# VH-VL binders against Uncharacterized protein y4jR: the designs that were tried, part 12

Target 1, 151 residues: Uncharacterized protein y4jR, of Sinorhizobium fredii (p55518)
Amino acid sequence: MKTLIVEDNPKKRASLVEYYSSEFPSDDLEVTSALISGLRVARDTKPEFIILDMTLPNYSPDENKGSRIELMPFAGREFVMRVNRMSIKTKVIIVSMFETFGVAPRLITLNSLDAELRDRYPNVFVEAVHYSQAQADWKTAIKNARLSLDR

## First folded at step 4 (VH-VL; framework fv_romlusevimab)

Design t09
Fold by ESMFold2-Fast, scan of step 4:
Structure t09 (fold): chain C 151 residues (1-151), chain A 123 residues (1-123), chain B 108 residues (1-108)
Amino acid sequence: as target 1 above (151 residues)
Amino acid sequence: QVQLVQSGSELKKPGASVKVSCKASGYTFTSYGMNWVRQAPGQGLEWMGWINTNTGNPTYAQGFTGRFVFSLDTSVSTASLQISSLKAEDTAVYYCARDYYDYSDYVGAFDIWGQGTTVTVSS
Amino acid sequence: SYVLTQPPSVSVAPGKTARITCGGNNIGSKSVHWYQQKPGQAPVLVIYEDSDRPSGIPERFSGSNSGNTATLTISGVEAGDEADYYCQVWDSSYDHVVFGGGTKLTVL
C-alpha cells in the first residue's frame, strides 16, 4: 500500500511516522509538510491512504518563494476537496492538534468539520481526530482507518 | 494525439432511452476525471457532473439525478452517459470533457472536449 | 448556488479590442477559465487560471480577474474570433462547476 503523511510540525510528524512505520512496516510511506507538495505527491503517486493535518502552510520552507510562511487553518479541508476531484482511489484521515479553526466570530470546531467532510466526501474522507501526545486515540483511529482498506 | 470521440447523433421518442459514448485516446484514461456538459438548442453550457475514471464513482449536479447515469468501460477507455425515460427537454448537445491538471494540481478547467452528440427527443 | 453573469452580446470592429466581462460575488478569489465556441463546434479552452494561455492560443487573448469582475480581452480582433465566449469557475467548496450564460462576440 502507498501511504502519504502531510504534516508540518516536526514532533507530531515524527510521532506519526514512528507509529505508522512500526504498525505497517510493509507499506510504502511518503512524507510531506505542506499543502501544495502534498497535493503534488498525491497526484503523482496516487496513495491509497493519506494522513493529513488540518492546519498547514502552502509551501514548505525549501519551497517558500520569498514570502513568509503563513499557516492556513483550513488547509486540510482544502486538501480533501482537491483530492476528491483527482481521479484517484484514496481515503483521507485528518489528525489535528487544534479543536477550533478560523477567526472569531466565525470559529469552526473539529467536530463540525468532521461532520461536514463525512457528509460531502464520503468516498474519500474517513474522519477527523484530535492529536494528543498523552493519549492513543489518534493511533487507534489511524489503525482502524488503514485496516478498513484491507479486503 | 489526445482526443475524445463521441458516438453519433440520436433521434428518440419520449419515454425511450439513449446511451452516449465518449472514447478517449492518447493519454492514460484512468488518470483524468471525465465531465459531462449539456447545451440545449440556443442555450449556454450546463455542467451535469463528473465520474472518477479510476474508481468509477459518479457525482451528479443538482437536477441530473435519477434518469442520468454515468458509467465507464476502462478496458476500451470509454465513458458513457445514459438517459432513461427521455423527455422533450432532454433535447441538447451532450459533451464529454476531460479534467485539466497543471503540474499535478487540479485546475478546475476542461482542456479536451469531445465533438458533441446531438440527442433529439421528438414525437 | 454561485452565479456568473455575462453580457449576452458584444460588438467590435476588426482590429479593435474586445472586452468580455464575467461578474460574480468575490470572483477575484476564484480562478476563472474562458472557452470559445464557434457554431456547430465544441468549446475550446482559451484562458485558464485567470490569465494563462493554453498552447496554440494567440497572445491576442488575455485575461484578468479582480474583485467582482473577470475580463477576457481580445486585442486586434479578427473575423475568425467571432464566437460565443463562456467564463467558468470551479467552486471548490461545493465541487460545482459554474458556467456564465455566454457572450456572443460579433465582428462587424
Scores: ipSAE 0.333, ipTM 0.786, lowest interface PAE 3.8, mean pLDDT 89

Design t11 (from r09 with heavy chain N105D A108Y I111Y)
Fold by ESMFold2-Fast, scan of step 4:
Structure t11 (fold): chain C 151 residues (1-151), chain A 122 residues (1-122), chain B 108 residues (1-108)
Amino acid sequence: as target 1 above (151 residues)
Amino acid sequence: QVQLVQSGSELKKPGASVKVSCKASGYTFTSYGMNWVRQAPGQGLEWMGWINTNTGNPTYAQGFTGRFVFSLDTSVSTASLQISSLKAEDTAVYYCARDHYDYSDYVYFDYWGQGTTVTVSS
Amino acid sequence: SYVLTQPPSVSVAPGKTARITCGGNNIGSKSVHWYQQKPGQAPVLVIYEDSDRPSGIPERFSGSNSGNTATLTISGVEAGDEADYYCQVWDSSYDHVVFGGGTKLTVL
């Protein structure tokens, strides 16, 4: 299986990679850190499974060449939508450190984004889960999503 | 030469079902998305949704869930729209229109079918 | 959710310039596309990505998009330009295509 991780936070990314590599050592894993590079890799490698952050920069620090890094609060939503438009069969799970997004008074919760994405992209989007070092919910969610792809 | 050819007009009774087809030629069918657009008599264009021709995944606009089904037969490069439990308000011209698979920030329709008129009357 | 507003009609004398507007909240941050539809015919793309013309579309068709208003401009209007014109954007937040209500261009 080809799997893609799109995660900009180095510590969270390391945790995701360590867990996934130990649980599914035979999978072909690619890792990226920004929206545009993630979309490029998805297009080029056609991964069957994608683990994605909700909040991502458009470009990695190396690609920005010293420009200010702008975080896109809803990058994960855009990623899911664009992947749904690509000529690939894939499943996406979102793993987020944040439970709210946007600016008050128009804050959107992770639960409402999860419901929205399940409704709009049921054939591509699996679920959105909260990431916490103390909890194992995200590990269980990743494992269940990945195992559901074994046919 | 790119061409989208739709099936002929339909006259149906309320409660019946109809299937409108759109046959593509002149390009690789699975490299472009297929959209459906409705136009009621004397009204404007209304996007119904699209189907990914490579994956088969449909996406419906909010008003078009339930009674409307997008499907494909890739062996004959054909996309279809089925409407069940027809109502008078389904009377319209239905268009298929293609867009390319998008890695950018825009979607537009470069080729359109000629339209299929569906009339629902008693 | 996102809405595009067009005037229902615009009239112009032959040879003059017609301007058809498309209003939308912060529409300048989106790409606007324009379609021409003649009676009994399918729509035809006349402008894409705010200002680009497909091959075969006359140079007198042009587009602009800034702030809250996009504009289709037809210079040297000809009788054959009489049609309904629709603007269109793609709302990437919702993978939703939005059309304006259409503007009937009358050439007298």
Scores: ipSAE 0.220, ipTM 0.737, lowest interface PAE 4.5, mean pLDDT 89

Design t12 (from r09 with heavy chain N105D A108W I111P)
Fold by ESMFold2-Fast, scan of step 4:
Structure t12 (fold): chain C 151 residues (1-151), chain A 122 residues (1-122), chain B 108 residues (1-108)
Amino acid sequence: as target 1 above (151 residues)
Amino acid sequence: QVQLVQSGSELKKPGASVKVSCKASGYTFTSYGMNWVRQAPGQGLEWMGWINTNTGNPTYAQGFTGRFVFSLDTSVSTASLQISSLKAEDTAVYYCARDHYDYSDYVWFDPWGQGTTVTVSS
Amino acid sequence: SYVLTQPPSVSVAPGKTARITCGGNNIGSKSVHWYQQKPGQAPVLVIYEDSDRPSGIPERFSGSNSGNTATLTISGVEAGDEADYYCQVWDSSYDHVVFGGGTKLTVL
């Protein structure tokens, strides 16, 4: 199985990679840290499973020197919509350190985003879960999602 | 080389059904989404929705649920639009148009089919 | 729902520059695409991603997009440029494609 992780936080990324590699050592894992690079890898390699952050920079500093690097709070939502349009046979799980997104008075919760994405993209989107170093919920969610892809 | 060829014009009575087809050639059919766009006489372009050519899942724009059905026959690289219970307001040119796949904002259309005129009159 | 506003018509003399506007709230944060439609024909993509030209489209066609207005600019206008022009964006929040109402360009 080909799996893609899109995560810009080095510590969280390391935790995701260590867990996934330990649990699914035979999978072909690729890792990126920005929205645009993630989308390019998804288009080119067509991974069957994607683990994605909700908030991502558009570009990594190493990827684009000309464009402004900006943090996009709803990048994960845009990513899900774009892979749905690419007609890729993939499942996406969002793992976020944040429980709210945007600015007052237009705050959106992780639970609200989860419900929205499940409704709009049921064939691509699995769920959105909160990341906490103290809790194992995200590990269970990733494992269950990945195992659901086995025939 | 990449082409979309649509079926011929249709003249129908109110209450009838019509099926417009769009045959793709010159590319891998299932790698690009297919959109439907309507244009009533003297009016502008109106996006009706799209169908995921790999999964077969349709998405309909507001106002195009119920009587409108998007479908595929991947064995012949063809997308189809069926309109049931035709009304006079359905009189329009119907276009199929292909998504342009790219990693940056890939929701623009190239190529377009030549259009199919559907006329609904008594 | 997102709305794009275009003037219904623009007239220009041959050889002059035509400017067709597409208004939308914060449209500069979106990618704008432009189509040319001649009578009895399907639309043809003339500009994508604000300012890029497809192969075969003359350099006279250019685009810009900032703030609340995107603009299609046609320099050295020729009689063959007479057509309806439509702007288009993708509203990613709803996976919904929005077209402007269209602008009829008349060369004199």
Scores: ipSAE 0.049, ipTM 0.676, lowest interface PAE 5.8, mean pLDDT 87

Design t14 (from r09 with heavy chain D102S S104D N105D)
Fold by ESMFold2-Fast, scan of step 4:
Structure t14 (fold): chain C 151 residues (1-151), chain A 122 residues (1-122), chain B 108 residues (1-108)
Amino acid sequence: as target 1 above (151 residues)
Amino acid sequence: QVQLVQSGSELKKPGASVKVSCKASGYTFTSYGMNWVRQAPGQGLEWMGWINTNTGNPTYAQGFTGRFVFSLDTSVSTASLQISSLKAEDTAVYYCARDHYSYDDYVAFDIWGQGTTVTVSS
Amino acid sequence: SYVLTQPPSVSVAPGKTARITCGGNNIGSKSVHWYQQKPGQAPVLVIYEDSDRPSGIPERFSGSNSGNTATLTISGVEAGDEADYYCQVWDSSYDHVVFGGGTKLTVL
């Protein structure tokens, strides 16, 4: 199986990679850190499983040519929509450190984004879960999603 | 050569069902999504939705759920559109069109079928 | 829902330049595609991604896209260019393809 991780936070990315590599050592794993590079890899390699952050920069540091990196709070939602449009067979799970997104007074919760994405992209989107170093909910979610692709 | 060939014209009565087929050749069928576009007599182009040819999963535009069904037969590189409970307002030319998607943020249609005229009249 | 606005008709003399506009809110941030449709025929992609031409499309066809207006420009217009022209964008917020209402180009 080909799997793609799109995660810009180095510590969270390392934790995701360590867990996934340990649990599914035979999978071909690719890792990226930005929206555009993630979409490019998804198009070119057609991964069957994608683990994605909700908040991502458009471009990685090497692509951004010294400009300040701007994080997009809804990049994961944009990614899911675009992957749905690519005509590839994939499932996406979102793993986010944040439970709210946007700017007051119009904050959107992770739960409401999860419901929205399940409704709009049921063929591609699996679920959105909160990442916490103290809890294993995200590990269970990733494992269950990945195993569902086996049968 | 890359081409999409659609089934012939249909004349149906209200309440009937119709199935329009679109056969692809000259490319890997499952590598490109297939779109359906409708054009009523003397009117413009209206996007109905698309189907993921690799997974078989359809996405319908608003207004084209329920009576409209997109399906595939990948063994013969064919996409199909079925319309049930036909109404007079379904009278139109129906086109299939190949998805040209770029991760750079666009969806365009580079190859089109010749169109299938569906006429619904009493 | 995103809306594209085109003039219903444009007339041009042979050899002159025709300009067909496509209006949309902040359309310059989107990629605009253009289709030519002759009577009784399927549409043909003539411009994609604002200004790129598919193989086989003459260089006299060009496109631009900025602000709230995209434009298809046909220089040295020929009688064979008489057709309906449609602009199209993809509304990425809803995975929805939007066509303009179409412009009938008449070459007199």
Scores: ipSAE 0.013, ipTM 0.632, lowest interface PAE 7.3, mean pLDDT 87

Design t15 (from r09 with heavy chain H100E N105D Y106W)
Fold by ESMFold2-Fast, scan of step 4:
Structure t15 (fold): chain C 151 residues (1-151), chain A 122 residues (1-122), chain B 108 residues (1-108)
Amino acid sequence: as target 1 above (151 residues)
Amino acid sequence: QVQLVQSGSELKKPGASVKVSCKASGYTFTSYGMNWVRQAPGQGLEWMGWINTNTGNPTYAQGFTGRFVFSLDTSVSTASLQISSLKAEDTAVYYCARDEYDYSDWVAFDIWGQGTTVTVSS
Amino acid sequence: SYVLTQPPSVSVAPGKTARITCGGNNIGSKSVHWYQQKPGQAPVLVIYEDSDRPSGIPERFSGSNSGNTATLTISGVEAGDEADYYCQVWDSSYDHVVFGGGTKLTVL
């Protein structure tokens, strides 16, 4: 199995990598930290499973080739949509530290984004879950999503 | 060489169904998305949605859910649009058009079918 | 709900330059494509990715996209350029393709 993690927060990224590597040590894991590099890796390597953040920068500092680096609040939504357009068979789960996105008056909740993505991309999108250091819900969600690909 | 060929014109009564086909040739069918675009008489272009030719997953634009169904027969490199319970307002030219995701983050329609005229009257 | 606005018609004398605009909120952050449609025919892609030309499209066709306006420019206009022209973007937030209303180019 090839799996891709797209996460820009170093602490959360380390936590995701440590959990995934321990639980699925035989999987080939690629890790990226920005929207564009994540999409490039997804297109080029065609991972069967993707673990994604909702808010990502467009480019990481070492990938900036003269382009402006901007934080994109809905990058995960864009990523899911773009992956659905790719000729790949994959499942995407979103693991977010935030429960609301955007700025007033256009605030969107994680639950509403989850419902939207499940409705629009049922064959690609699995679910969006909240990341908390205090709870293991996100670990259970990742494990269940990954195991569903073996069955 | 690379082309999309659509089925012939249709004249239908309200309440009937129609199926428009779009046969691809000259390229790998499953490497490109297939889009449907409608143009009512004297009006502009209206995107209806697309189907992922590798996964079979359709995406419908708002207003084209329910009566409209996108399907594939990959064995003959053909995409189809079915419209059920036809209404007079469905009278239009229907185009298929491919998009290449390799345009790097945009949808552009480089190859179009010639169009299928569907007339709903009487 | 993203909207592209085009003038309904543009007139130009043969040999002069025609400019067809496509207005959209922050359209400069999107990639704009342009199609030419002659009566009874399917649309033909004439510009993609703001300013690139497909093979077979004359060099007198060019495009630009900045701020809130994209522009298709046709220099040395010929009678055969008379057609409807449509701009198009892809709204990635909804996986939705948006076309402008179209501009009829009339060559005197």
Scores: ipSAE 0.013, ipTM 0.624, lowest interface PAE 7.5, mean pLDDT 87

Design t16 (from r09 with heavy chain Y101F N105D V107I)
Fold by ESMFold2-Fast, scan of step 4:
Structure t16 (fold): chain C 151 residues (1-151), chain A 122 residues (1-122), chain B 108 residues (1-108)
Amino acid sequence: as target 1 above (151 residues)
Amino acid sequence: QVQLVQSGSELKKPGASVKVSCKASGYTFTSYGMNWVRQAPGQGLEWMGWINTNTGNPTYAQGFTGRFVFSLDTSVSTASLQISSLKAEDTAVYYCARDHFDYSDYIAFDIWGQGTTVTVSS
Amino acid sequence: SYVLTQPPSVSVAPGKTARITCGGNNIGSKSVHWYQQKPGQAPVLVIYEDSDRPSGIPERFSGSNSGNTATLTISGVEAGDEADYYCQVWDSSYDHVVFGGGTKLTVL
């Protein structure tokens, strides 16, 4: 199986990679850190499984020399939509450190984004889960999603 | 020689069904989504939805659920639109159109079929 | 629902410049695509992503998009440019493709 991880936070990315590689050592794992690079890899390699952050920069530091790096709070939502349109057979799980997005008074919760994405993209989107180093919930979610692809 | 070739015109009575086909050639069929666009006589273009050519999963625009079915036969690089329980209001030219999509944020249609005229009359 | 507004008709003399507008709320934040449709024929993509031209489209076709208005500009208009022109965006919020109502370009 080909799997893609799109995660810009180095520490969280390392944890995701370590867990995934240990749990599914035979999978072909590709890792990226930005929305646009993630979409390019998804288009070019057509991964069957994608682990994605909700908040991502559009470009990695390597691609955006001299410009400030801005985090896009809803990048993961945009990624799911675009991947759905790419005509690839894939399943996406979102793993986020944040439980709310945007600015007050119009904050959107991770639970409401999860419900929205399940409704709009049921053939691509699996679920959105909260990431915490203190809890193993995200590991269980990733494992269950990946194993469901084995049928 | 990338092209989309559609089936011939259809004349149907109300309540009948019709199947319009769209055969792709000159590219890898499963690498691009396929869209359906309708144009009623003397009217503008109306997007009906699209089908993921690799997975076979269709997405329908509001107003095109129920009687309209998008399907594929990837062995012959063909997408199909079936309309059941035909109504006079379904009289239109139906186009298939290929996604022009890369990693950017736009969706456009770079290659179009020639159109299939479906006429529903008593 | 997102709506694109085009004038129903535009007339232009041969050799002059035609401008066809496409109005939409904050359309400058979206990518606008333009199609040419001649009678009895399928639409042809003439501009994509606001201002890019597909191979085979003459450079006299150009586009712009800012604020609430996108514009298709055809310089040195020829009789063969007479057609209906449609603008199109993808409303990513609803994963829905929206077409304008179309503009009939008459070359007098």
Scores: ipSAE 0.031, ipTM 0.675, lowest interface PAE 6.4, mean pLDDT 87

Design u01 (from r09 with heavy chain S31D G33D N105D, light chain E49Y)
Fold by ESMFold2-Fast, scan of step 4:
Structure u01 (fold): chain C 151 residues (1-151), chain A 122 residues (1-122), chain B 108 residues (1-108)
Amino acid sequence: as target 1 above (151 residues)
Amino acid sequence: QVQLVQSGSELKKPGASVKVSCKASGYTFTDYDMNWVRQAPGQGLEWMGWINTNTGNPTYAQGFTGRFVFSLDTSVSTASLQISSLKAEDTAVYYCARDHYDYSDYVAFDIWGQGTTVTVSS
Amino acid sequence: SYVLTQPPSVSVAPGKTARITCGGNNIGSKSVHWYQQKPGQAPVLVIYYDSDRPSGIPERFSGSNSGNTATLTISGVEAGDEADYYCQVWDSSYDHVVFGGGTKLTVL
């Protein structure tokens, strides 16, 4: 199986890679750190499974035009929408360290985002889960989503 | 050739409803999402929202919920916009526009309908 | 909400270069698309993803985007280029398409 991780935070990315590689060592894992590079890899390699952060920069430091890096709090929503339009056989799980996004009155919770994406993109979106170093919920969610693809 | 053809102009009274249609040809209808853009007389472009042509699920921009309904008939490659309880402020040219599918970043509108003028007056 | 600022009008002599700006906070991190609209006509995409030209658009049209300003450049301006020009981005923070207010290009 080809799996793509899109995560810009180096520590969280290392944790995701460490866990995934140990749990699914036979999978072909690709890793990227920005919305645009993630979409390019998804288009070009057609991964069957995608682990995605909600908040991502448009470009990695290497791809930045020399401007300051801007983090986009709803980049994960855009990624899921774009991947859905690619009509590739893939499933996406969002793993976020934040439980709320945006600012009032446009504040969105992780739970409401999960419900929205399940409704809008049922063919590609699996679920959104909270990331915490102290809890293992995100590991269970990733494992369950990945194993469901073997059925 | 790839094109979007919209229905003809409409003149309506306040409180009436109108349905604007947008027929696609020259491409696979369900491969591209459809957007609606409004332009009031002498004003700029205002995005209204989009509809997923594969699932039929609409997404409305703030200000366009309630009276505005996006729908599809995939058997004839047609997207439609219905406006109920028409108000004078709804007077505008309404465009359908296809979202470009280049898999890079962001939404871009590569093909536009010719526009449908909706005039609401007493 | 994210705002794109364009000058309301720009005048240019035939054969010279017109530059239409689109200002936005850190717009250089976003992809900017440009539309040309002639009176009574639908908009036409002339530049997408900052600097790419759709098939059929002359090389006289070019785009750039960095920092807080994106620019549409039209070299060797012709009378037929007279139109309203709109910049556009996708604001992924609010799942929203944002258009600039438009710039009327006059060729005199």
Scores: ipSAE 0.000, ipTM 0.511, lowest interface PAE 12.9, mean pLDDT 84

Design u02 (from r09 with heavy chain N57D N105D, light chain E49Y Y94D)
Fold by ESMFold2-Fast, scan of step 4:
Structure u02 (fold): chain C 151 residues (1-151), chain A 122 residues (1-122), chain B 108 residues (1-108)
Amino acid sequence: as target 1 above (151 residues)
Amino acid sequence: QVQLVQSGSELKKPGASVKVSCKASGYTFTSYGMNWVRQAPGQGLEWMGWINTNTGDPTYAQGFTGRFVFSLDTSVSTASLQISSLKAEDTAVYYCARDHYDYSDYVAFDIWGQGTTVTVSS
Amino acid sequence: SYVLTQPPSVSVAPGKTARITCGGNNIGSKSVHWYQQKPGQAPVLVIYYDSDRPSGIPERFSGSNSGNTATLTISGVEAGDEADYYCQVWDSSDDHVVFGGGTKLTVL
């Protein structure tokens, strides 16, 4: 299986990679840290499974020479929609350290984003879960999602 | 080379069903989404929706739910549009069109079928 | 829902420049594509991604997109350019493709 991780936070990324590699050592794992690089890799390699952050920069430092780097609060939502439009056979799970997004008074919760994405992209989106080092819920969610893809 | 070839014209009575096919060649069928576009006589282009050629999952634009069904036969690289309970207002040319394959922020149609005329009358 | 507005017709003399507009709220933040359709034929992509030309499309065709207006420009217009022209965007918020109403270009 090919799996893609899109995560810009170095510590969270290392944790996700360590867990995934130990649990599914035979999978081909690709890791990126920005919205555009993530979408490019998804298009080029067509991973069957994607683990994604909700908030991502549009470009990573290594691909930005001369370009403006902007943090996109809803990048994960954008990613899911665009991956669905690519017509690749994949499932996406969002793992976020944040439980709210946007600017008051129009804040959106992780739970409401989860409900929205399940409704709009049921054939691509699995779920959105909160990342916490103190809890194993995100590990269980990733494992269950990945195992559901086995033929 | 890359092309989409559609089935021939159809003349149907109200209440009948019709199935328009679109056969792809020259590329990997499941790597590009397939769109359906309608054009009523003397009118503009109207996007009907698309089908994910890898999963088989359709997405319909508002106004094209219920009587319209998008389907695939991947063994012969063919997408199909079925219209049930035909009405006079379904009279139109129906086009299939391939997504421009891109990870960027746009969807364009780079390859089009030649069109299938469906006429609904007495 | 997102709407694209085109003038229904534009007339131009041979050899002159035709400009076909496509109006949309904040359309400059979207990528605009243009199709040419001659009578009895399928549409042909003539401009994509605001200003890029597919192979085989003459350099006379160009595009721009900023603010609330995208424009297809055809310089040195020839009789063979007579056709209907459609602009198109993808509204990512709805995952929906939107076409303009079309503009009939007449070369007199």
Scores: ipSAE 0.375, ipTM 0.772, lowest interface PAE 2.9, mean pLDDT 89

Design u03 (from r09 with heavy chain N105D, light chain S31Y S92T V97Y)
Fold by ESMFold2-Fast, scan of step 4:
Structure u03 (fold): chain C 151 residues (1-151), chain A 122 residues (1-122), chain B 108 residues (1-108)
Amino acid sequence: as target 1 above (151 residues)
Amino acid sequence: QVQLVQSGSELKKPGASVKVSCKASGYTFTSYGMNWVRQAPGQGLEWMGWINTNTGNPTYAQGFTGRFVFSLDTSVSTASLQISSLKAEDTAVYYCARDHYDYSDYVAFDIWGQGTTVTVSS
Amino acid sequence: SYVLTQPPSVSVAPGKTARITCGGNNIGSKYVHWYQQKPGQAPVLVIYEDSDRPSGIPERFSGSNSGNTATLTISGVEAGDEADYYCQVWDTSYDHYVFGGGTKLTVL
């Protein structure tokens, strides 16, 4: 299976990579750190499974052609929408350290985003889960989502 | 060369069904979404929905639920539109159109079929 | 649902510049695509993402998009440019493509 991880935080990225590589050592894993690079890899390699963050920069430093590097609070939502438009056979899970996004009064919770994405993109979106160093819930969610693709 | 070739015109009675096909060539069929667009006589373009050519999952615009079915036969790179229980208001030219597929928000349709005229006589 | 407004017709003399507008609430925040349709033919993409031209489309065709109006500009208009022109955007709220009503360009 081809799997793509899109995560800009080096520590969380290393944790996701270590867990995934240990649990699914035969999968072809590719890792990126920004929205645009993630979308490019998704288009070019057509991964069957994607693990991504909700908040991502638009470009990594090496992709920046003098354009502003912007942190996008809802990048994961944008990613799911664009991947859905790409006609790629894939399933996406969002793993976020944050449980709230945006600014008041338009503050949105991870649970609200999860419900929205399940409703709008049921063909590609699996679920959004909270990342916590202290708990293994995100590992269970990733494992269950990945194993469901083996059916 | 990249092209979409649609089936020929259809003349049907109300209540009948019709199936319009759209055969792709010159590119990897499953790498691009396929859209359906309707144009009633003397009217503008109306988006009906699209189908994910890799997964086979269709999405229908409001007004095109129920009687309209998008399907694929990936072995022959063909997308199809079936309309059941035909009504006079279904009389139109039906186009298939390919997603441009790039990183821009909400891609254009870069390749279009020649259109299939469906006429429903009362 | 999002609505795009185009003038039903625009007339222009050969060699002059035609401007076809596409009005929409905050349309400048969206990517606008333009299609040319000649009688009895399928639409042809002439501008995508506000201002980019597909291969084969003459540089006489250009586009812009800001505020509440997107514009397709055709300079040095030729008789062969006579057609209906449609603008198109994606409505993010309903995951739906919206077309304008179309503008018939007449070259006198």
Scores: ipSAE 0.006, ipTM 0.545, lowest interface PAE 10.3, mean pLDDT 86

